# VH-VL binders against Uncharacterized protein y4mC, part 12

Target 1, 209 residues: Uncharacterized protein y4mC, of Sinorhizobium fredii (p55562)
Amino acid sequence: EDLSSQQQWPGTPLSRVEALAVLQTLNANLLSNASATLTLDRWCEAHRLAPPGSKIVAKHVQGHDKPANVHIRKLLHVGPNEPIVYRHVRLACGDRILSEADNWYVPARLTAEMNEVLNTTDISFGRAVRSLNFTRTNLTARLLWSPLPEGWDMSAELPVSSSGPLIPPPFLLEHHAVLKLQDGTPFSAVVESYTNNVLDFPAPLLYPQ
Below, E stands for the ipSAE of ESMFold2; O stands for the ipSAE of OpenDDE; V2 stands for 0.75 times the mean of E and O plus 0.25 times the DockQ between their complexes.

## First folded at step 1 (VH-VL)

Design z11 (framework fv_zagotenemab)
Fold by ESMFold2-Fast, scan of step 1:
Structure z11 (fold): chain C 209 residues (1-209), chain A 125 residues (1-125), chain B 112 residues (1-112)
Amino acid sequence: as target 1 above (209 residues)
Amino acid sequence: EVQLVQSGAEVKKPGESLKISCKGSGYSFTSYWIEWVRQMPGKGLEWMGEIYPGDSDTKYEKNFKGQVTISADKSISTAYLQWSSLKASDTAMYYCARAYDYVWGSYRPDAFDIWGQGTLVTVSS
Amino acid sequence: EIVLTQSPGTLSLSPGERATLSCRSSQSLVHSSGNTYLHWYQQKPGQAPRLLIYEVSNRFSGIPDRFSGSGSGTDFTLTISRLEPEDFAVYYCQQYGSSPYTFGGGTKVEIK
């Protein structure tokens, strides 16, 4: 019974536009920053998803091993025998899981201290490698769900206003990216999925005048 | 509006060639495997094979390898299942479905979450 | 190949009753990742299958809470706690952990 309950947004046209705007704001912030973890720290604080001062905590998913395939190795500029570490983590803000992430990284491209911290603690990847001053190359960014239909801004018929609340699916957003050192060398390939908990706050109160 | 839309029903004679299609929309076509499943009249579901449209990597169930060809054209988000020479035993409903790329993705579920409506293929003399 | 055996082949019940469907695998379905990729699908006459339960016990989006999955290793169960008219359909289990991916033979849940 420790599971977070999702805050329900109304199914009105205004609420649907607000939800889409909020999701696209998160999407833009994630795409504009090198670290998803730091972006989520700010998102959590701004929307009061956890008690003040809470930081994103990585919850390691044990026994979930996905060896890097040829495509991941190509993205990382490594040969078939270069060691790659796979890490699956849930990024949580208090009791709310905001993201599930798959990460394939080249430990030889990190410091010994970074590798030690990643091996011995539940630190998020972005925090552990922050001092690399890395850059992020976004490969794919997509909405997995929208409160408004595809083509809504191009004459698609909008849903008739209903009395029921919005019921977002478990995952709303997914990004694929490569993290690169300052010299352009890739060191991590990531898949980041964002949960409906990113909307777990009251709909903004806007007056339509 | 994530959906897979399949081509219409086909009536063929033994020995004829056939190519049926499965078009994805509302999602990144190259991020998912396309699965092909056969259902013979009154029978259960049989996995035939799959294709990853991003690089056209294919896998087949052994009984279908050499009997059918799976292909995809990512520029039009369409996957294909084709026969060079149909047999009466190919009479069946054929479904396509998507499965998230297990080697490049974390979205749940790792299952066939979206299915096409099916293409009925009837092969008779 | 991994063979999935579903039983019973046909289950005749009335609305309001509990349905219990079995799926047995010829070998353990525990993947090297620790996950068990055993899924359940529902197929109504004239329609494509739809995903109900993934990885043994997780309900897919929009699936009512009367559907539940359980099991481990080689023995799996789908339970429908209170049958509604819309639930009369054929149910298939599937393993997606090892190629070739296989389906069970199906269990038809029909009105008595």
Scores: ipSAE 0.011, ipTM 0.483, lowest interface PAE 9.6, mean pLDDT 83

Design z12 (framework fv_zagotenemab)
Fold by ESMFold2-Fast, scan of step 1:
Structure z12 (fold): chain C 209 residues (1-209), chain A 122 residues (1-122), chain B 112 residues (1-112)
Amino acid sequence: as target 1 above (209 residues)
Amino acid sequence: EVQLVQSGAEVKKPGESLKISCKGSGYSFTSYWIEWVRQMPGKGLEWMGEIYPGDSDTKYEKNFKGQVTISADKSISTAYLQWSSLKASDTAMYYCARQYRGSYFGDAFDIWGQGTLVTVSS
Amino acid sequence: EIVLTQSPGTLSLSPGERATLSCRSSQSLLYSSGKTYLHWYQQKPGQAPRLLIYKVSNRFSGIPDRFSGSGSGTDFTLTISRLEPEDFAVYYCMQGTHWPYTFGGGTKVEIK
């Protein structure tokens, strides 16, 4: 029998520090790279979340059109009548959803071919627009959960005992960013949330030297 | 309906080049890997390699790397398997199949082409 | 690479009988995600293979419930509870856990 339960990290002090370090490593990698999709491709492969060659796929979530507000239009440097396309997608690696993302983009700033594949396929946004060689401007980054209490690194005290494994909530990270063409023109605004599946691998085995 | 349609049977001489095709329809072609599988007469199935049409990333089984080239043209939803110089030992049925690697279901070769028979003889 | 050994090579049975097909892998097929990528395919003479069972025990859409898969680690079984005339075919196991993907040698289920 194959159980489909997620990997459980121990609730020990060491495991909590490891989980936070891993989560912050992902956070830093996402913030320092232009494409969340490509970062997640590497994360998925490095942590063996899916078989070799698995690609991040963007599954469209239908039913809820979320029009660009004044704030999004200002971020994109567009007037009130400029067409903006909204996509809500789930980014999956194998059978694991790693992220849910809102994306507002200016189709006039993409090629006709890019718009066609985004309209007709489940290709991820970052993969579809890869040839733009875009840059990322991070606006906000928020840790939605921590395995250790706030201020743990400034206190001598850590949790002494564990009553069981870590139970992360459904979402662990949330990022807001603007994607820009090489000339600095913004073309996409994104809100990206990352699921607890990003930690769904065995806790690292670290031993004293 | 979802289907993969392969090119017709080929009869070739050793040393000739060949390119066979596998056309997808009824689904998002760039969201699935296309798998190539060989079956020699009276023998079992052998995985040869695969391509992800969304970015043309390819993977080959060791014995087929350098022997064949896998490619795809996403504008016409077609994948290709190509030989620069055929050998008699390439005589086989060649199947394409699709595999999804972003779903909770069907991470297996779920849809197969009908096969392309390649006969290489002197 | 992973070697998949199917046994028996040929299984001669009559309609209505139970067929039990074995697939043994040279290494564990359990992936770090907790999933096992072992699949079963059916091939009838002159036809392309078709997917029967994916990830050990999940029946693919349209496959009758007389087909079932089980197993873990290195030992896997495909069971056909009551053979129908259309079930006489060659059955292949395949693993997707380790690159490169590999198929078993096949088990031919033939009419007695």
Scores: ipSAE 0.006, ipTM 0.542, lowest interface PAE 9.9, mean pLDDT 86

## First folded at step 2 (VH-VL; framework fv_masavibart)

Design m07a (from m07 with heavy chain Y101W; at its last look DockQ between E and O 0.02; V2 from the best seeds 0.00; counts 0 for: pae O 7.8 > 2, placed apart)
Fold by OpenDDE, look of step 2:
Structure m07a (fold): chain C 209 residues (1-209), chain A 124 residues (1-124), chain B 110 residues (1-110)
Amino acid sequence: as target 1 above (209 residues)
Amino acid sequence: QVQLVESGGGVVQPGRSLRLSCAASGFTFRSYGMYWVRQAPGKGLEWVAVISYDGSNKYYADSVKGRFTISRDNSKNTLYLQMNSLRTEDTAVYYCARGDWGSRWYPLGYFDYWGQGTLVTVSS
Amino acid sequence: QSALTQPASVSGSPGQSITISCTGTSSDVGDYNYVSWYQQHPGKAPKLMIYDVSNRPSGVSNRFSGSKSGNTASLTISGLQSEDEADYYCSSYTSSSTLVFGGGTKLTVL
C-alpha cells in the first residue's frame, strides 16, 4: 500500500487528538450497527471519500480458503460435518479500500437466492443477507493504532509537533463478530479489518490557522 | 521468516517462581493466538496455556491452573509465562508456539510454528 | 485429561507405508475433526505435519496423510525415508475446551 498518495495529518498534539476522536467515532458507529457495509456508506459520504451518491463496492477476493476450525464451528453452533463457506471481500469507497473482511457462513441457514448471489457476484455479505434483518454480536474490537499513547488523558507525554506527519499503519481497526438470525441462530462469523483510508481526508481545523 | 525464541529457563527450587519469555518475529504477532507447551525429559508433549491475540481469552491446563499466568505484550512482540509455586513435576522444556489464524480469538487449535524451547528444572 | 492412545513404536523399511493410530473418545477425536499430528526429531522442537485430520501445511511432503474413523485418527506415511525416523504426536480439541496430546509414537526406519 502506497501511503504517499494519502492525505497527511499533522503530527501535532491537536491533530493526534482529532485523529483519535475521528477514529473512535468510526469505531463506535461500526459497533453500533449490524452492517459494516452500510456504516461505511455513510462514512464515505460524510467525509467525501468518493463522489456524492457513491456506494461501497465489494470485491470478492478469490484464491484463498480458510477452512472453519473448531472455534468457528462453535460460534456458529454447527457440528463437524456441517458445510461452512469461507468468503473474503474488500470494501471500496471509490478508489479507496476501506476494509477487508473474512466471512464464515452456514449456507444452509441462508436462502437459496442469497447463496446464489454470494457464489456468483462481488456483493458484500451485509448487502446479500440484509433481508434477514440480522443482529450482530461483537466479540472483539481492537484499535490497532492510537495516535496518542495509552493514558494520554492523565499523565502520558504527548508527542512533539516536530515528529512530523502522522503515519498510520495499514490497518487501524479490527472487529470480530457473529451474525445471527432473528431467532438468535448464528449464521456467520466475521473478521473485519479497516484500513488507514478511513482517515484519508483533510485533518479537521478546530482553530483558525 | 517466522521465528519464536524462548528465554528465562533455569534451575529453581520448589515453591519458587520463574518467568519465561518468548520473542516473536517474522509475522504480525498481534494477529495470532499463542501457546505454551511443555515436555518433561524423555516424556511426551503437554499443553500448558493459551492466550488470544489481544489477551482477552486465556485457558490453562488443569495441572497449572492457579499457578501459571500467560500474558503478552503486543508492542514488544513478546509472550510470557509467569510460573508460581513451582513443583518438581513442572520440570520440562517449555515451548512457545503460534496458533492458527482462524483461532486467534478463541485459540484452541493447532500449532504451526514452535520455538526451540527453554529448559526449566525444578529441584531441591 | 487423559492422553490419546498411540502405539509406543512402529517400524518400517524404506519405501514402505506405515500408519500410526491415535485413539481418543467421543469427547475429542470422535466428535471433532480437529486432530493434528506433529513430528519431533531428537533434541528438536515439534513440527506440524497434519491439521484438522487431513490437511497438510505448506512445505510438508505429500507422503504424509491423515484420516479418521470413529474415535481413531491415523497418520499414514508412504514411501518411508530415513529422515522420517522421529517421534510423532497426535493432538485433539476436547469438549472441555482443552487440548490433549497422544503419548507419542517412535518411528524407526529399518
Scores: ipSAE 0.016, ipTM 0.555, lowest interface PAE 7.8, mean pLDDT 90
Fold by ESMFold2, look of step 2:
Parts: sequence; C-alpha cells; structure tokens
Structure m07a (fold): chain C 209 residues (1-209), chain A 124 residues (1-124), chain B 110 residues (1-110)
Amino acid sequence: as target 1 above (209 residues)
Amino acid sequence: QVQLVESGGGVVQPGRSLRLSCAASGFTFRSYGMYWVRQAPGKGLEWVAVISYDGSNKYYADSVKGRFTISRDNSKNTLYLQMNSLRTEDTAVYYCARGDWGSRWYPLGYFDYWGQGTLVTVSS
Amino acid sequence: QSALTQPASVSGSPGQSITISCTGTSSDVGDYNYVSWYQQHPGKAPKLMIYDVSNRPSGVSNRFSGSKSGNTASLTISGLQSEDEADYYCSSYTSSSTLVFGGGTKLTVL
C-alpha cells in the first residue's frame, strides 16, 4: 500500500466504472440530504480523509462580495432593492477542502439570532439556520467530470485503458439549490462545488471471483 | 447592456512590454471570471489566460507562461494583461471575454460576452 | 497549434442540415462536459452558440444543437440559412487545467 497521502486512480475501464460509481454515490447522498455538511461528515469518516472522529470545519471566506444577480433575486422572490447577503464558506475535512459553498440569503427571512451568528462566526449556513427545519429544492446537479461516456450503460463503447492515471479536474460536482421555509418561502440560493479531494482515497477493492 | 472594451494595443518591437486593459460595464464585474483570448491575423482562436472573480486563481497557456500576467481591479471594473518579453508570434487581436458567474474558479467554462479586440503587432 | 481537430470547411445549401465535428482525446473532449461552440463572422468578435456540450444560450436559434460521442463533439445546424455562413470554433477544458480551441471550420452556404 502507498504511504503517500496522494491517491491516483488508474486509467483503466474498471477504474473509470469505479470512479463514476463513487462520484454518483456522493452525488446521490448530497441530493438526498438538506445538509451538505452532515453528508460530508459521513463521507470524510467513511473514506478516512482525516483522523477518526474528525468533523467538517467551516471556514468563512471574506474579502470579496458577490452580489446577487437578477436570476438569484427571481429565485428568492425579491425585488431589486431587497437586501441580500452573500456568504462564502469552505468545508474542510482535516487539511482537505471538500467543497466551496456560496449562499445568497434574505436576512429579513431569518431570526435576529441567526443573522447575528452568521455575521460573527465561521458557522456553516446550514448549521446556523437548522432550527428553521428548512427544505431544499435542487435546481441543477452537474457532473463537471464524466469518467465514462454518456450511454456507457447501454450501447456506447467503453474507453480503452490509457497510459496514465485518471486526472479529475479541480471540481467534480456542482449543485444549485434553493432553501425554503416550511411554508415554501425561499430564503437562500446556494451553489455548492465539490473538489477532487472527495476522491482522495484508494480505488475500491472489488471482491475477486 | 454588457460591454467589454479592450485598449492598449499597438506596434512594439520584440523583447518589449505592453499592457492591455479591458473596461467592463453593464454587469457586476467582480462576480465573473475573466479571460484573454487572442487571434493571429487570418488564424484561429487561442486561449491566453484566465483569472477568477476575486483574482485568487490565475491560469495561463503554455505559450505565455512566465511572460504574461493577468490581473484585475474590481474597484475599477478593469481587467489587465501585462505582456513582457514580446515575440513576433504574439502578434494578434486580443479579446477580453467574460466567463461564467458563480463558484467556478477555473478554466472550465465558456465565453458568453466578448469585446471587439485590440491589435498587438510585434515587429522590428 | 490546435489540439482539437475540426474540418477546414463544410458547405451546404439553404434548408439542409450540416454537422461540424470537433475531435479531441480523453484528456479533453472525452472526459469533460465543457465543450462550447463559437460562431465568428468576418471582422467580428466570436459569439457563443453552445455551451456544456448541448446547451443553447438565450437568443440562439433552436436550429443549432450540440452533442458529444466519445472523443468527438458535434455542432449541427438545421435549416441552413445564408446568415449561418461564418467560421465555427469548438473549445474544451483539458486535463492540464487549460482551455483549447479547435482550428476552426469555414461554413459556406451555397
């Protein structure tokens, strides 16, 4: 076994099937849960991306505003003058940044306590507003990298082995979603981008026949 | 309306430097990644460089690495390309192009708005 | 030099459908869903026609469609019209974190 912390997946058809299966498993887990942080906690533990018991650490990234555009305002059912706050958080498991999350939220739709916590701490957005019992409407989910061609599971030809390892791009998945209050009122638009660190573990060992 | 206006092109001798500017208007400049793309006369398009919306990530084509520097000033809505050690093969129309909005920080996207370009001619 | 291969020219008559190919490798077109297509009329800046393999931006005619199979992306123009006469370029993300363009295809409407 390699003692290095770096992991490279071979460029074989088998490894491509494994990579797609792992990616789509993460994708499905993220889409089925309102909280990306809780999903990533489990992912980090299951794949040993940090010492046992490690939890996802949120890091609030400051310094640049990214104002809501017209599309974001339409998603949030607000006019051009409604105050919207942008918040950028990185979610890390140990030294591995697993995702970049962007939130545009309507402060008037949160409690004063929630706004105070969001303004003064590094807390992840989902944890800060958990008591709203919000729901999540997924708008788009994009594979930024496809280890196998479309149609591979039907009639498309599988790729031949390449001479080198798979080279995933820096980001693998991108999700766009809207968070809604229990009455259906949208209060946050979110873009979540997942890094290639989510695959920083050895390819699965399949059971021999 | 979205508008990108390049400036700073001209005729220079090999080995000299030139700085291009791109003035942006009609959109929230600081929310978009920005690109430089060039086209030699009578030839195809070649990507040159990209900079993330906040300036934290920059990528360059191999042909310009170490010689060109992309930068931005979000307070002035302006994109820059500093071109040092110019060569005759750098002769081209240089386009400023807008990338995608959102969390994309890398050259994964597409160029939805383009300027009209500025001509750089490198000759003795 | 282009890493993506396009035919140098294609032609068609008004009303026909034509397809422009863009062939790369598994290190670009094959593995990444970031293929885009640009139309450039003489003396003008390029215009985005297709992004993310098959998506049309607002204002682009539904006569333009994109697809990908293996290491080859395709731009199809149906109901060919004289205004479609232009140069067409594909582009893709690469495994070296760069962008690459095809060499361009001159479309002539007969």
Scores: ipSAE 0.099, ipTM 0.651, lowest interface PAE 6.3, mean pLDDT 86
ESMFold2 (binder alone), look of step 2: mean pLDDT 89; pTM 0.917

Design m07b (from m07 with heavy chain S31D; at its last look DockQ between E and O 0.02; V2 from the best seeds 0.00; counts 0 for: pae O 9.7 > 2, placed apart)
Fold by ESMFold2, look of step 2:
Structure m07b (fold): chain C 209 residues (1-209), chain A 124 residues (1-124), chain B 110 residues (1-110)
Amino acid sequence: as target 1 above (209 residues)
Amino acid sequence: QVQLVESGGGVVQPGRSLRLSCAASGFTFRDYGMYWVRQAPGKGLEWVAVISYDGSNKYYADSVKGRFTISRDNSKNTLYLQMNSLRTEDTAVYYCARGDYGSRWYPLGYFDYWGQGTLVTVSS
Amino acid sequence: QSALTQPASVSGSPGQSITISCTGTSSDVGDYNYVSWYQQHPGKAPKLMIYDVSNRPSGVSNRFSGSKSGNTASLTISGLQSEDEADYYCSSYTSSSTLVFGGGTKLTVL
């Protein structure tokens, strides 16, 4: 039986520090940029998660639409009858799915050209609407995996080494956000869940001076 | 108001099967992951299974894996648990519970609404 | 031997604060921020009190708070009231891709 799996990081205090640092670097990059897609483009290239030059591709998940509920409509400042389009997409770099996203957007707030490209191609949402120069309001951000305890950088006791590897959960981060036009008008609500494939590279090797 | 109502419990012999249902109302069922959790009489809580909002991901406790199947019908707002090859240790009140909104990372969530439960008794 | 260890019982007088512990390992409580706490009165379904270690759902009294340190999560109830008398369960995600509960703690209000 082939036991090949995602790159495994050792269960040592050093690996835990590295894992947390890498994960929080991604988290900070995602939170400080309006476009998760553009952030993931850079992440994929920087960590060679796909052949050089690969860009994030949206892989649509069909057949199980989630219509906008009252909560989503309130976030988007629309009434009960405003048309809302739902997209369920996996964002991939090469063969690695880096995130799964639920996206509810108001097509009336996009150009006809943007709506056409979203309806007819596998372009990611953020790339399709890039020219709006939209802003992002983060509603929640949850770190789903904490390889080190709170206070690790101060007085907390670090975990001892174990003989087994670190076991990241299938998803590491979850973000809820609203995307807004430059005038502050919301046009998209997103739930973004980031997979453990974002860490699918060897643990950093640190060399002393 | 959120409401979850379980049904299908009863007394069965070991080795037999039961199908539990959970009728959901007061929320958009298709947007939420759903769980089954059980509690043996006088005992603590045990997670049994979870299904993602769209049914694409399912996970089971080791104690039931291979014997139980979780499923959902989003057009009928109903969650199911097919329980095959029942054992006496499966005797419990079975609760239907709602997970968090839109999540696909199971079983990592929490259970914000619970039904009142349905009793399953497995005895010879 | 459940995966998560809670004291079997705790007690306190009205107005006091009480803490219920939930001890796991790095493979659950330590590494994962998916600790939840549930209150269960006799004959009733459980009620979510705390999720994601320290978050309180709407409608839950601010007398309830959650935290963790290392492999131990804690539920703290301040200003103890007779209605708080119940069983309390913690839960956590595990590295085996499962969800586990603690054995439960009976809180008695004297």
Scores: ipSAE 0.023, ipTM 0.584, lowest interface PAE 7.9, mean pLDDT 85
Fold by OpenDDE, look of step 2:
Structure m07b (fold): chain C 209 residues (1-209), chain A 124 residues (1-124), chain B 110 residues (1-110)
Amino acid sequence: as target 1 above (209 residues)
Amino acid sequence: QVQLVESGGGVVQPGRSLRLSCAASGFTFRDYGMYWVRQAPGKGLEWVAVISYDGSNKYYADSVKGRFTISRDNSKNTLYLQMNSLRTEDTAVYYCARGDYGSRWYPLGYFDYWGQGTLVTVSS
Amino acid sequence: QSALTQPASVSGSPGQSITISCTGTSSDVGDYNYVSWYQQHPGKAPKLMIYDVSNRPSGVSNRFSGSKSGNTASLTISGLQSEDEADYYCSSYTSSSTLVFGGGTKLTVL
């Protein structure tokens, strides 16, 4: 991934704190809402990552299949022979890919219309099944990048100022979740990876300089 | 090596409460789902409760629902079972057991390591 | 939440092969490959012998094998040895998001 086109955050201790704070805010918002797509809509608008009124656009990535393993089947409360569909999508805010998502879902637990649209369009999974009024159970939430070391708020040594910008990895967050119907029946397992494009806006200026 | 050590067992009267603990060592406790399984004297094994690695998911056997609460403190590498409204039929050796890593968030699987158990006797 | 059905006891001579059955329903053994087997010696904690129908944990003898057909899972012990004398329990995930054990089988080595 080419980082040269992205906004650059300074390699200062303050900027690192800002980056962590912003990233944790996004993390908290994603974990507090059932739909990552809708959360990213708000994020995109708030940070002006695309023109006003823009919405997250999903792109169904073809050519890849990840069969559900025994653990996915346990999450979904299905036997070894129950059909499970895998779907991979990228979520874009304008020209920026903000996340990639892997979905394993039980088509038999969706409506025929939902299955049709999932099979024939690039619609995001969250939008496709929105009418289910589903709940999201977060299983894992990993911070894949920390601008500051563990324990920085206590005794850890902070990194010295760098002459160069912060260089985040391609992905900053990874979430695992299971989506459930109103009656508690699971119908999808989700793995979401959030790209460094979520920080592709000017670093906050807390002090005039 | 993986080690699980139960404690807190004893003799109690019906209607009373008891809290069991399971101290874990030899592995990254926070990465695993944990179970309680009990065995009445001379009887078979009975699943009691399970808790996911982060405590986000809990499941109970019907026989203990509403009376028992499973919890964990990952900072202390300790699993707990709060037992309220105890009955004579709750008399058993209570084992803590570790689930498989792959099912740590939905840990309804198998138990690869067991503690030695702690005896709970409910009698008048 | 009824227990899975196991024979109360089985016996065999050293060197023989024995099989312990575990019969459930379509809501547990039948629909899921989440059957486990445990060995328990007197006064000891159970030990995992088989998981997910046919997988052996590290350290478990290859004399132990598991299979499933329909609603019945089976534990087979080949080359029976005196130390195999123990109680054996099967377990399964259920559609009710619970775990259920079998009643247990006492294996005697003659």
Scores: ipSAE 0.012, ipTM 0.552, lowest interface PAE 9.7, mean pLDDT 90
ESMFold2 (binder alone), look of step 2: mean pLDDT 90; pTM 0.917

## First folded at step 4 (VH-VL; framework fv_teclistamab)

Design tb (at its last look DockQ between E and O 0.38; V2 from the best seeds 0.00; counts 0 for: pae E 8.0 > 2)
Fold by OpenDDE, look of step 4:
Structure tb (fold): chain C 209 residues (1-209), chain A 124 residues (1-124), chain B 108 residues (1-108)
Amino acid sequence: as target 1 above (209 residues)
Amino acid sequence: QLQLQESGPGLVKPSETLSLTCTVSGGSISSRSYYWGWIRQPPGKGLEWIGSIYYSGSTYYNPSLKSRVTISVDTSKNQFSLKLSSVTAADTAVYYCARGSRYFDWLSYYFDYWGQGTLVTVSS
Amino acid sequence: SYVLTQPPSVSVAPGQTARITCGGNNIGSKSVHWYQQPPGQAPVVVVYDDSDRPSGIPERFSGSNSGNTATLTISRVEAGDEAVYYCQVWDSSSDHVVFGGGTKLTVL
């Protein structure tokens, strides 16, 4: 079964709990794996967000630049004159954009082949540099949208059930991380924003609603 | 081209709630790059950050004001608002709304566009 | 809480160079931003990320940041530069925007 149409989650307390559970699962998976692309491959397949066999496809966004500042350079352990490349990509599962990412990377710490493919093709950063067997250090992970209020598991009041569906904002998660070579040398800083399309599948039906 | 404009009552009674709205024009409030902020300035004094909000609703507040402050966002109206409860004379200030530009992992956060500010006087 | 310290006032003659300091513990590790606030007006960013200038800001405005001191330098000072200048950082330890107390620049 392939999901090609926009799915909506009901505006009930239960669905909010489910949405939070799903988001936290995705969040945990993303934080426990070095490659966001590969994690999203599995997510896409598991939730049938695209036809079987589909893989995440990167869309290289052209037309703008975000130069690395002195703090990014410090983070990447490079001097003021070391070239740093900025790359903006969207990761798509079929017709659904699941995330956008800003990448700052040190081309001198990649292979010539990697640099070539990053400059000339729509390939995800994770795939392009996969052979490095890199590690990921997560600096920040935020849930941008919480279906439930803080303290919902204690004394906070849950939102009242509505007749309409949940309306998540465009982005639900944001991660900041540094990618490192096997020897610990940082070679990339990345900001990842995950879209509400990660929830674009039928809400779980645990109980009759 | 981006413009921010504060609106709301210029006079509030003690113990009441100060309410202001910032209307953004010339650009969308729904952006990954910005946290929209409120800053105030008592007469003859310096700048004080009140709080900032992301278009998704995520907020950061000044700890000294957190218990009294609520910032909200309405993306459909391209607006964000400030509520400050239990006001006293100490809350008399010019209130500014501003666009906060955020860089990687909060390594940089500054306000690149400001409203003209609106004076709110707390008086009985 | 993190604190930024500025001198309350600085005076300079026209055509000379003004330097406004902003002190903070290990401020050199932070990104410092500077605002100009003319009398009766809203603040305007003149330097961000220690030394970068927004478009439209004259090159007379420059910034540096190292150790425990950030500095805003205004060369060839003009009468129109008379304003209060604020430094500002984001303190990641407390998730807090911190402003300095402001420095009134008087052009003699």
Scores: ipSAE 0.306, ipTM 0.768, lowest interface PAE 2.0, mean pLDDT 93
Fold by ESMFold2, look of step 4:
Structure tb (fold): chain C 209 residues (1-209), chain A 124 residues (1-124), chain B 108 residues (1-108)
Amino acid sequence: as target 1 above (209 residues)
Amino acid sequence: QLQLQESGPGLVKPSETLSLTCTVSGGSISSRSYYWGWIRQPPGKGLEWIGSIYYSGSTYYNPSLKSRVTISVDTSKNQFSLKLSSVTAADTAVYYCARGSRYFDWLSYYFDYWGQGTLVTVSS
Amino acid sequence: SYVLTQPPSVSVAPGQTARITCGGNNIGSKSVHWYQQPPGQAPVVVVYDDSDRPSGIPERFSGSNSGNTATLTISRVEAGDEAVYYCQVWDSSSDHVVFGGGTKLTVL
């Protein structure tokens, strides 16, 4: 699929400040909530990225299996023989893919019903296990793209307006996290990479109309 | 079956720009799970990392080469490329493209698939 | 900048065990990867993340990493193991890939 944004922002310093502010707003929303899926539900609704009432759906990705390595097993507090399931999905709101997610989870730490729904439906991982009231420990959160140069807020020279639109790359933001049961037992390690479709709406109007 | 293949001129004159392309087949370059790297090896010498790129456009470069190097990606052709400007005889090497495998810890990258390598000679 | 040190060569009789070291300041806190490069060929990863093996690499290849030394161990060495072996890390302080200088393994 074409992952490029259909909404083009002007290539101006103002648009770059707006893009950074919007990205960091999403970043803060994701970091302040245990469920990325619920955060993306709200983001999609607030920015009208799909028809009203649309919810995040997992779309399975064909590809190479990525077995849990020693570092993932350490994060999950399991030995080398514990079964781990790898799940690679694209999280979509309507036709817009908002993120890709890698998920390594311990099936023995989920209910039989949760394992059944994960094996047989397109529900996202976070929604399938929501009733666990799990907590989230964020390990890293980083921009894959910076709309403004390093030091823009004090010492760096801001870019001048360009003749063309702002062109975000396909992925903008990435989080690594561990999901834990209420007793602190880890059950899932996740990598979540967010697409430029999170900006697929008109640039904010900062002047009164 | 994932394969990487380097292509480009085998002979480059001093002060010119060395330009190579890596074609990826049997897999997609448009994957957040991988980064795509260039590594070189002068004849009889060790491996030197040149730089790597995410298909999203983010790059990391060897500081010793950063002022002369540009790595880019063309997702529509499933390719990524290397340009090394102002070459000298010291840039004569076998040039490899490689896939960097990312696991949960993105700071722990290793190269799991390599191209066959292409010798580039810099001489008058 | 971060430096990885390898001995330039190691010689071992067939059937014995070869140990190839990779020295670095506090390398035990890093994930260490090992490549085999036979003459005239591209490198192939044989151990990653200190001790994991890719599919198709025999279990006689193993790795360890502690303190200032990572070690690649090849048990029951065969003539086909003759190659140059490189260690590699990612250095987070300088954001770049670092290779060791390589160790030529000779099977006597």
Scores: ipSAE 0.012, ipTM 0.578, lowest interface PAE 8.0, mean pLDDT 86
ESMFold2 (binder alone), look of step 4: mean pLDDT 94; pTM 0.958

